# VH-VL binders against q9vpl3, part 403

Target 1, 224 residues: q9vpl3
Amino acid sequence: RGKINIQRPKAPHYERARVVAVTQPKYPELPKAKSCFKTRAERTQQQQENPYNEIIAREVRNWLDHSRLVAFFHLSSITADDIFRVRVQLHKQNLHLKSYGSKIIEQAVKNTRYEAIVPLFHSNHCIVFSPDPEKTAALLRIVRRVPQMVLLGGIVEETMLSRNQLVAYAQMPGLHAVQAQLVQTLSQAPGHLIQQLQAHQNSFVQVLDVHAKNQMNEETPKST

## First folded at step 14 (VH-VL)

Design cc25 (framework fv_imvotamab_arm2)
Fold by OpenDDE, second read of step 15:
Structure cc25 (fold): chain C 224 residues (1-224), chain A 120 residues (1-120), chain B 112 residues (1-112)
Amino acid sequence: as target 1 above (224 residues)
Amino acid sequence: EVQLVQSGAEVKKPGESLKISCKGSGYSFTHYWIGWVRQMPGKGLEWMGIIYPSDSYTRYSPSFQGQVTISADKSITTAYLQWSSLKASDTAMYYCARIDYGEYFGFDYWGQGTLVTVSS
Amino acid sequence: DIVMTQTPLSSPVTLGQPASISCRSSQSLKHSYGSTYLSWLQQRPGQPPRLLIYKISNRFSGVPDRFSGSGAGTDFTLKISRVEAEDVGVYYCMQATQFPYTFGGGTKVEIK
């Protein structure tokens, strides 16, 4: 009884092969369920054609162009009430918390200097805008109390900053304080110079005085 | 405080031109959209159009396209709604309102309204 | 255009009693970005409209807690837990999901 080669089964007899071919259940090709998921491309195309996106993108661009401070945050399980509270606090500091769709932001910053921010918007996010870069410290103070807001980075004075850089920036003395310190330092420099210049003169006068005193003592005749 | 102050009531005849105003204050006028809404006597609210004061981009409701012109002067933080030729059917209260897409995505602050009466 | 249908047209309510207003849209108000841009406005007699609720359920600044919004998709509800005299007026729902923006026909809240 020839060893049934399981690895290379002998081709079935022609008649059997025909029967097998005819009896193979033609499984209806599952209707390619149009994946209810509009392909990312279709969604993107539909989004591009929506005049609504253009309108909102215009707003986003305007905020970016007129803000000297922009901070990007990830939102982690934050409630509407929490957002509202934060918004109120920020508003008191002339900080504007906005939330836009990632696609809108992408559209808004396309072919602009802001294009590098697009990767920051993969999840729930918000943006804080301010015309005043000095409000960075205030912003961070407010957000520290909101653990659901995670700082991702920002733009200060047209410079993109990492999270750490923003924190460092906020800790720096204000420009005015630095300027004041500089002025103070500069104002002290002439005083030090004068002191150094006078030090040699004063030393010389002291040496002369000592010499004069010694000469006077030598000239006093011992009255025998 | 955010405020929108509209121009006073107008009484006009059919065929006359009219321009009403909406002045914004207490916020950055150029960052927010202004919309106009019509309310005919005893009727509901109808959206007419919007303008972005920063660049004067406008969009109209199809029902009002070509019927009115929306404009803005950002230097004086004022938006305008104008008719070239009024009709009796234009008799209504007209409201301007601010719209913020970044927060509310709706009309958050409203003007007091301008009553326009067009009669023979 | 999205048609917004409000019910009832008139809602006579006793002071201190709750009121409920329904708004139905002809199509889903869910935006492609996942948010639903439905707002509720209050217009008191002789006054301009004011924003009460935005994005279905969020109270606007200064709006009392007695106002609440709910709903999803095409069906939305504004509730007043305890109607006060100052709540008399016409209430409108508004969709801002697509242009043109459209309003409901309004619901008149009156005190019995």
Scores: ipSAE 0.845, ipTM 0.928, lowest interface PAE 0.6, mean pLDDT 88
Fold by ESMFold2-Fast, scan of step 14:
Structure cc25 (fold): chain C 224 residues (1-224), chain A 120 residues (1-120), chain B 112 residues (1-112)
Amino acid sequence: as target 1 above (224 residues)
Amino acid sequence: EVQLVQSGAEVKKPGESLKISCKGSGYSFTHYWIGWVRQMPGKGLEWMGIIYPSDSYTRYSPSFQGQVTISADKSITTAYLQWSSLKASDTAMYYCARIDYGEYFGFDYWGQGTLVTVSS
Amino acid sequence: DIVMTQTPLSSPVTLGQPASISCRSSQSLKHSYGSTYLSWLQQRPGQPPRLLIYKISNRFSGVPDRFSGSGAGTDFTLKISRVEAEDVGVYYCMQATQFPYTFGGGTKVEIK
């Protein structure tokens, strides 16, 4: 058996000891101080094991806070040469392609106005950032030639937009058109926008899963 | 065109202070990390630490913690490596290099290096 | 600290012949985020290091296709399919999976 059996995970002895320590009867200050020292040591070790949580979260938050255009994509398998060509084309338009892990995205946006984007990152993804929202049309033109990248939605001037709203925005030049689009978006229920973005992601993921299984020479799936 | 340009060679005596620089251009300076790497004469590469210029957050290699200070001034797109008191063992080539965690997760562009010679 | 061991220390190669460099880490380099953060750097005489390969096998911008990287876990390889004069230099593997970042001791590629 080549994998760890997750169906019946055994509680580690250290977990039991930790639970028992928390539920033990109250003792004098000396035992309480010792418990505090153990908690500090455990937190220090956990931070040392996962230093990237803070490092990458800083980077992600900085991109989100200083980009007036953020576009979210599903990303399927792509060669280094192909993604480099895409990055070169995007860079000429001041568009910056980034890829971060789902867990780090969650940590970076937790307790921020961007927390609603977390459900978009259940599969392979990438994000394009730009300080210039007028580059949305250029972005869509470039990505149209990259079948591995599928637009899910984005943020323009701190307002979440669906794929269709981003496409509409790309067709409307000028500041007044942008302000009108933002007003329309703000009038919509946030739950509907998130639901639409999740539905598009789930449908795309299902297509990719079927494709991946076919590539692995698995039995032909009957599911949609 | 991404470039990192470092300050010129330095010749110092033990006990002297020193601050060398690394100026970034051709990219969004505050969005990328700057790392410092030491190469002693005829030896390999040693990572010293990194800084995020946007907020000056730093992380040091344990071997260099307390030995050097890394800082940055985003208004002039420049990162710095500083010693309060140099030792002969600090004689080395020092490189700055750009790193990000959303593209390559590795040092992608490097400065030309600053040679620091410490002798009596 | 993760120790990175490179073999060989030096590789004299005839022009047009292949070269192979091995890098072994003391611990697995696969991060909990699913990626392996192993890079290969080239340092030509008198020049700063240059990124060749990132995340085991991905070739960096401007790097010729004669360079390729492979490996998993603790064992990694850099191959040059047809060594050219400009490939002379020292090659380093580097891990960024855990802090502190560490480098291999280097492999000197030279023409015989």
Scores: ipSAE 0.779, ipTM 0.897, lowest interface PAE 0.8, mean pLDDT 81

Design cc26 (framework fv_imvotamab_arm2)
Fold by OpenDDE, second read of step 15:
Structure cc26 (fold): chain C 224 residues (1-224), chain A 120 residues (1-120), chain B 112 residues (1-112)
Amino acid sequence: as target 1 above (224 residues)
Amino acid sequence: EVQLVQSGAEVKKPGESLKISCKGSGYSFTHYWIGWVRQMPGKGLEWMGIIYPSDSYTRYSPSFQGQVTISADKSITTAYLQWSSLKASDTAMYYCARIDYGEYFGFDYWGQGTLVTVSS
Amino acid sequence: DIVMTQTPLSSPVTLGQPASISCRSSQSLKHSYGKTYLSWLQQRPGQPPRLLIYKISNRFSGVPDRFSGSGAGTDFTLKISRVEAEDVGVYYCMQATQFPYTFGGGTKVEIK
């Protein structure tokens, strides 16, 4: 009895092959939902033609252009109520939390200096805008209490910053504080210089005084 | 606090021109859209158009296209609605309202309204 | 244009009782980005409209919790759990999904 080659089964007899071919279950082609066949290109084209996107893109661009602080966040399973709460807190600090569609953002930043931010918006996201870069620390303080908001990066004073860089920036003393420290340091420099310049003079005077005292002691005759 | 303050009531005759105003305060005027809404006496609300004060981009409802002009002066944070020639049918309350597409995607704050009466 | 149809036209309600207003759109208000931009406005007598609910179910700032919005697609509902005297006025639904923006015809809420 020839070893049944399991790897290359002999072609079935013609009659069996016919039966197998006829008995193969014809699975109904799943109704191609019309919605699934719109190519990304078609969807994008339809969206591009919507004057609505242009309108919103204009707004996004305006926020970007007039903000000195922009922070990008991923939203992870955040409720509407939570977002509202955060928005209120941010608003008190003149921080504006906005949410736009990724396509709108893409349209808004196309051929602009902001184009590099597009990859950040592949998921649920929000943007915080502020005219004041000094509010970075306040922003991070508020967001730390919201685990659903994950900082992705930001723009501060027209410079794109990573998450880590933004955190570091927030920890830096304010410009005014740094300036004050600088002024203080500079104000102390002349004092030190004067002290150093006078040190040699003072030393010289001390040596002279010692010499004078020694001479006076030698001139006192031992009255025998 | 965000406020929109509109100009006072107007009584005009048919054929006269009119320009009413909406002044925004308590927010960055250039970052938010201003829309105008008409309400005829005893009737519902009708969207007329919007303007982006930053660059004065405007969009009108088809029903109001060519009938009115929406403008803005960002230097004084004021939006305007104007008619070149009023009709009796223009008698209505006119509201300005702020639109925020980034948060509410609707009219979040409204002016008090300006009543325009056009009678012979 | 998207036609917004509100029902009922008038809703007489006893104080403390619930009220419900329906808004139906002629087409889906779901935007291409997956959000539905339906708002509810309240207009008290002699006052300008006020935003109550945005994006179907979100209460605007200062809006009491007795107001709630729900719905999807073409059917939307505003509910007032316990009507108060200050709730008298006309309520409008508004769609902002497509230009031109359109309002419902309004529902007048009155106290019996």
Scores: ipSAE 0.843, ipTM 0.925, lowest interface PAE 0.6, mean pLDDT 88
Fold by ESMFold2-Fast, scan of step 14:
Structure cc26 (fold): chain C 224 residues (1-224), chain A 120 residues (1-120), chain B 112 residues (1-112)
Amino acid sequence: as target 1 above (224 residues)
Amino acid sequence: EVQLVQSGAEVKKPGESLKISCKGSGYSFTHYWIGWVRQMPGKGLEWMGIIYPSDSYTRYSPSFQGQVTISADKSITTAYLQWSSLKASDTAMYYCARIDYGEYFGFDYWGQGTLVTVSS
Amino acid sequence: DIVMTQTPLSSPVTLGQPASISCRSSQSLKHSYGKTYLSWLQQRPGQPPRLLIYKISNRFSGVPDRFSGSGAGTDFTLKISRVEAEDVGVYYCMQATQFPYTFGGGTKVEIK
């Protein structure tokens, strides 16, 4: 079964979890809630933590800026021992599992190209980073055995991908072929063609999704 | 295997300058913070500061601000702790340790330590 | 600065008996996101510190299950269910909730 072993029966549960996560309203901390449920000492600590939050946000931005693969997951309750085993398996594939507070992620990505990811973090979450986008298939194989982690979407080569697009990308023969084709086109393109390519980036990704699904259904063509 | 290897023991006189090193291996050096911790002879642990090797951003403990300089060279995966003018009170074991805020939120791997002795 | 106070200063223990170390912070260590960044470190004679427990109660890789952490707010405990010869050393609690990071004064565990 090679490297591709993603099952469709997971899709209905995943889509429901994703809808709940992205449509869940952002919870603001209300003044009354802060007065009733936060001690004066805790509020003083939060004020003192403002520079500290920037330190953690710096780390988040660094991971986002230097990872060619970023995958976002909803995370259900999991033991420290179990998450450690997942981290070990992921690390062997140069995949790095991180968990950051939602407010810190919002601070890190505010006014950046990554701001669109904020709605994904209104519930329990974790993120997997890698410098190697070819590891997407390995990532999905590992996570398939971890029911507490539900894929929400990701970023590959600075392009925001839905869950279905990321799954389709994992089934592709290789990012190298796609990059080589894009380089070939751009090397001889006039400015108009570059603008058109940028305007149709999402359409191009959708074509790759269709192609990947066709390759999965026809094993004989895939074998050659 | 994650490893932090520190430079060897140093014996110095008051007023001399010193730069000790901490070399990281077995992980992505620029994605993790390096902290420095002092342990005076027979005493406990004191946090001195941290550095993010990706951009050399530093944060110091107020007790060590202006007394030491923390730096890093990501091309050779090495962090540094430096004194412009040593004092006898700087005699201590100095540890480097790795920290990140996305996993353990604590110093997870430590160097073996560098003993610095300052005597006249 | 958050002051971390450990008791006892030393704990002579008979082999196979339990040991308990307390750590008290001058301020709550609970972060605004509901997490508490308290760690326990072990330093064996002549060795660097080693992470034992992170976020109050989670054992780090390779740490035996005889070690357990508990607590909330300002009061934290490290327990060793059955002390072994290799457990001799100094134990430190550490807070990373706010800057500057601070350590407890240490508790020396030794075999009688």
Scores: ipSAE 0.739, ipTM 0.872, lowest interface PAE 1.1, mean pLDDT 80

Design cc27 (framework fv_imvotamab_arm2)
Fold by OpenDDE, second read of step 15:
Structure cc27 (fold): chain C 224 residues (1-224), chain A 120 residues (1-120), chain B 112 residues (1-112)
Amino acid sequence: as target 1 above (224 residues)
Amino acid sequence: EVQLVQSGAEVKKPGESLKISCKGSGYSFTHYWIGWVRQMPGKGLEWMGIIYPSDSYTRYSPSFQGQVTISADKSITTAYLQWSSLKASDTAMYYCARIDYGEYFGFDYWGQGTLVTVSS
Amino acid sequence: DIVMTQTPLSSPVTLGQPASISCRSSQSLKHSYGNTYLSWLQQRPGQPPRLLIYQISNRFSGVPDRFSGSGAGTDFTLKISRVEAEDVGVYYCMQATQFPYTFGGGTKVEIK
């Protein structure tokens, strides 16, 4: 009984091969389920063609271009009410909390100096805009009370800053304070210089006085 | 406080031109969109179009495309709606409204409206 | 264009009683970015429209808590828990998901 070569089965007899060929279940080609999933490319293309996205992107760009302070936040399980409360507080400080879709932001910043911010917007996020960079401290103070808002980074005076850098920036004395300190330091410099210049003169006068006193003592005749 | 103040009521004849205004105050005028909405007497609201005052970018409803012109002067924080030739059918209340896409995605503040009456 | 259909056309309500207004869209108002841009507006007699609710359920600033919005997809509801005299007017739903923006036909809330 010839060893059935399982690895290379002998071709079935012609008649059997015909039967097997005819009895092979023609599985209906699974209807190419039009993958309801519009390819990312199709979605992106459709999104690009949507005038709606262009309109919003225009707004985003305008905010970026006219803001001297921009802060990016991740939102973690924040309620609409919480957002509203924060918005009100921020608004009182002329800080504008906005939320845009990541794709819109991407479209808005494409081929711009802001393109580097795109990776920050992979999750729920919001952006705070301000025309005043001095409001950074106020912003951070408000957000500290909102644990659902996590600072990711920002842009201050056209410079991109990390979270830590923004915190450090907020702790810096205001420009005016620094200027005032500088002025104070500069105003003290002439006084110190004058003191140093006079120090030698004063020392010289003291030496002369001592010399004069010694000479007077030597001239006093010992009255025998 | 955010305010939109519109120009006063207008009475015109068919064929006349008209330009009505909407002045924004209490906010950065160039950062927010202005939309115009028509309300015919006893009827509902109809969106006409929008303008971005920063660069005067405009979009119209198909129903109003070519029928009206929306413009803005950012220097005086004013948006405009104008007709080259009025029709009796243009008789309506016209509202301007601010649109914020970043917060509300809608018309958050409205003008008081301008009544336009076109009669022979 | 997205057609917004409101029901009822008129809603006579007794003071202190609740009111409910329905708005149906001809297509889903869910934007590709996941948000639904449905708003409710109130227009009191002789006044301009006022924003009440944005993004289905969020109350605009200064809007009393008796107003609430709900819904998803194509079906939306505005509820007034206790109607007050000042609530008399016409209410409109508005979609801002797609251009052109469209409004519902309005629902007139009246006091019986």
Scores: ipSAE 0.820, ipTM 0.908, lowest interface PAE 0.6, mean pLDDT 88
Fold by ESMFold2-Fast, scan of step 14:
Structure cc27 (fold): chain C 224 residues (1-224), chain A 120 residues (1-120), chain B 112 residues (1-112)
Amino acid sequence: as target 1 above (224 residues)
Amino acid sequence: EVQLVQSGAEVKKPGESLKISCKGSGYSFTHYWIGWVRQMPGKGLEWMGIIYPSDSYTRYSPSFQGQVTISADKSITTAYLQWSSLKASDTAMYYCARIDYGEYFGFDYWGQGTLVTVSS
Amino acid sequence: DIVMTQTPLSSPVTLGQPASISCRSSQSLKHSYGNTYLSWLQQRPGQPPRLLIYQISNRFSGVPDRFSGSGAGTDFTLKISRVEAEDVGVYYCMQATQFPYTFGGGTKVEIK
């Protein structure tokens, strides 16, 4: 005998059970071949077939977390000999050129402060890492001779910088303190101007939108 | 220059424990994986496992899971391969090699090897 | 596990002549990322292995241009255009497409 046959609920529990049964979602019956167990087994197989997603994401996160300079590049077709030559020149300056799949980068930076970089990696790309942000000028000097590498932007001292802001940073040598202040200034000044221009545009658009809505209300009173 | 320097040859008896080392230099040790490869006398190469020194994450070949332990100490840029109880069948040359998935996607630099001889 | 099969087991060759080594995998080595993670290693007598070629055909640092790799899917070839005395050793193909990583059985290149 089972517990259901021996234990009988009292009237209050019966009324509660009726309400729960009526509101409970009904799930379609799945064939035994497509049971929840089969779905779980399929997920396990999927994970085992591509363990690199976790392994490489771990590597990417480590580079991002321990680099004070990160530069993002679009990479056009380049030979192994040419990229090796570039790697050697970069390595002499403590600059490390890496290439990772876009899906892996997305997984590595999801729910982190670096998540904003994901759109940069839709096409062929590479990243240069360094613990030394003072090497930005050396990086740009080396890459200037490599037309296949196009600078998209980067991160300096935990601050996202556009291509133009990185170029500006590279052109002003100085002490660590001066360069850190420059990063703050570069990140604020262009953004402030853009925000100011956007605010003025939004105000103008709002005036036009109000006028358009008033014209619409006069022609179609019921639609408002 | 990138270098991996391994500990010296070992002669052991069955049942003894052993820990051999692989010291990295000339690169950022915590950013690269270290793999271990066995070569039995007169035989080919067998992958044993890998470790990421930054967080000590490991992945083993099924053939070596539970038979050896791979570890690393990033403060002294050294990776380790250890046995709790050696067998005569563990007699082999053991290599460490650096792995990176953002450059060559494979073993790019190799240690000189550690010969382990296990006999009664 | 992916099984890697090399032929021949040994390749005696005259100095200055070409040598060719074949490597066959039990299943395709093309990863879902689009890359094929096949490498070639050289092991000279008494020396550790040395990376020669990565991702089928790309020569590693310091590797002479007489070495070349080719292939796709399950069939790969390493060629030495003009064998020199220093090329004596055992050559291994390796796959890193799938865990566990596996190696070919090796091909011994010797001078006649």
Scores: ipSAE 0.774, ipTM 0.894, lowest interface PAE 0.9, mean pLDDT 81

Design cc28 (framework fv_imvotamab_arm2)
Fold by ESMFold2-Fast, scan of step 14:
Structure cc28 (fold): chain C 224 residues (1-224), chain A 120 residues (1-120), chain B 112 residues (1-112)
Amino acid sequence: as target 1 above (224 residues)
Amino acid sequence: EVQLVQSGAEVKKPGESLKISCKGSGYSFTHYWIGWVRQMPGKGLEWMGIIYPSDSYTRYSPSFQGQVTISADKSITTAYLQWSSLKASDTAMYYCARIDYGEYFGFDYWGQGTLVTVSS
Amino acid sequence: DIVMTQTPLSSPVTLGQPASISCRSSQSLKHSYGNTYLSWLQQRPGQPPRLLIYRISNRFSGVPDRFSGSGAGTDFTLKISRVEAEDVGVYYCMQATQFPYTFGGGTKVEIK
């Protein structure tokens, strides 16, 4: 079987390699640290990355600006079949699971009110978007069955929430209760609003940073 | 449900202008890209270009750059493909299809197609 | 442009038997983001294309599990484990790794 095939002359392969060597110039690739030269493939890849970064960053910013619910997750290794099942369940609830590269997300949110979320993306991640904040409870119910997805925090009605705050929000009476709270806040002096938002943003970022560090050290839990 | 509904079949003469449409429903039209794909009679699929309806940003296949115009009107959730002057070689089925780069990174939902026939 | 080559051109198959379609790209489809943006589409006679598989091996919503995708780099395969009458049509591979997006020439699956 295979032994018969092994006995075949290898002349065609040698002939092909010889013709290629003679007719096509070959340029050895130089180390990056010592060369300004790039292959056509590397240049094409860089040009392709630049167009995609622009295209995808545009899409990410649009989702952030027009979603009333945004949830951030750390994503551990998961099979294609498992993520497909999760995506199907989420789509039924008008919840949209998106995965974007961390560099693209950083570019999309730089110089925006969302820049505080950048520390969340030091590891593998995914984001769930929805126009309907009342789906937060459905989201958490679905994700509870997916150990590979760990909630880090979110944004609800343009308010940044820690993981615990988002869990608490899921247990609240419908949207109008949160809007009543916001109406009360909006009736305050602008200085109070700015200070309150900045304080919550800083606390949110600190909580997310601590959670991210704890997530990375899950195998060696520390508690005192 | 997600649907893309295209305008009806067109019969035109060479040199005439034409604008065909693709209306999206059942999803947030401005969050997804719309692509156009040509299929000549008895042939395979050819990508023509994409548009982001939120800001009308477009990117064309080099083969179609300057040959067609892709546009969108987000107020009526409709994307368009337009020719200023049709040629007999434009005879084909034209499909619109939805794409985004955070889910499937592929054309997930397709319109039913618009048959364009250009003959004397 | 990335050239996508499909084999065979046509695949006559007996109902209940498997079918296999090959797709080869002129260069690697692995993007710098680490993903490979290779999709498979089904077009039944008189109908628009339908997404079957995305990113090599992931089934789209509503696609039966008899459809499976595999491959890496430049060589990709779509398999139908047990062909049914409704599977008659033309199958296309598509790459979205590099602009312009390109499609394979298509493989016609038909019943004997």
Scores: ipSAE 0.695, ipTM 0.837, lowest interface PAE 0.9, mean pLDDT 80

Design cc29 (framework fv_imvotamab_arm2)
Fold by ESMFold2-Fast, scan of step 14:
Structure cc29 (fold): chain C 224 residues (1-224), chain A 120 residues (1-120), chain B 112 residues (1-112)
Amino acid sequence: as target 1 above (224 residues)
Amino acid sequence: EVQLVQSGAEVKKPGESLKISCKGSGYSFTHYWIGWVRQMPGKGLEWMGIIYPSDSYTRYSPSFQGQVTISADKSITTAYLQWSSLKASDTAMYYCARIDYGEYFGFDYWGQGTLVTVSS
Amino acid sequence: DIVMTQTPLSSPVTLGQPASISCRSSQSLKHSYGNTYLSWLQQRPGQPPRLLIYKISTRFSGVPDRFSGSGAGTDFTLKISRVEAEDVGVYYCMQATQFPYTFGGGTKVEIK
């Protein structure tokens, strides 16, 4: 319904925004209406000022290591106002929307168990982090109303899941039972999870269609 | 419309292997879970396990873990329940049922059942 | 495991009279997602089970309005306002809040 395009958080006053800009550390993009998109300045800095990559990569690794839920999304064009409202809704559920350059993500996950996620970030993307894996259902419910954000897959309790497995996890009650089964699945066929995560990115049109259908399913029947 | 059609009745001896089937039609097979439920003669229902056919993700009841294998072949929209070695205690009616976690959060459509009799 | 207890085990009812079936769970069935995954199933003689009610009180499509569900937490009730001949069968409650999913022992509704 119109909550994403109608709700109010407003931009800070000019003086506050300016102070924040000059005093802010060299971190990934601050919470902004288009936080999943890189600014011109951020793209230029990523290409020309590599010294900050290590600092930002360490931040990404900290998010990955301390989050029990990580979800990966392809991001289509979205208005600054819409993404800001999504970020606010997610933040209320202890879900943290972040955007990082593919080079930084690659550096962060190199030589870690998460190295296999790198191919997911070669196109426009964003990541949602949370310390609470039970928030997966809340995450998918919020994102269902944002067709520009397309779920590719994720990591739950340090186990990599395809889009379909993550959707299944969100729909399934019982955290402890799911954890046990995920560990067993990873032990039996860890390589197949990576292939599924990559395949979901290639099934972008189908995923968009599923999002549209899922959005329709929670609305009251439409009469023409 | 939505339909689940199960394979026919089986009569087996202890120690034999068996694989029964459940064919889905009238819906997007890969987007719904399929569960298996056992009903022993004159008794109630017991959940055995479930599979998500799109990626073959499975979950088993602890009572049935290691006793049966659940699988699916999405190219022919069919789910399977398999025993490597049957026991007399496996004599029961076995149902497959579709699970819709998007709306119903339960077993919304059921197959007609497959009677398995294991006797010497 | 969540244990589901149904009462009565058998309910002989005169045609046109109401029937009531109780289901009690050993633990609360309300999930953190805000829903209570309590369903009621009907099994007519010689037939597979059929979904009647899901999420405590929502009737499945095609289910007559004489069937109603109520309850919260650990105590749930299925009511048939006016029992008809086709309502003969065994009724089961089921929970999907916690793994493993479990069923009640069943209640046999018979015409007397």
Scores: ipSAE 0.008, ipTM 0.434, lowest interface PAE 13.3, mean pLDDT 76

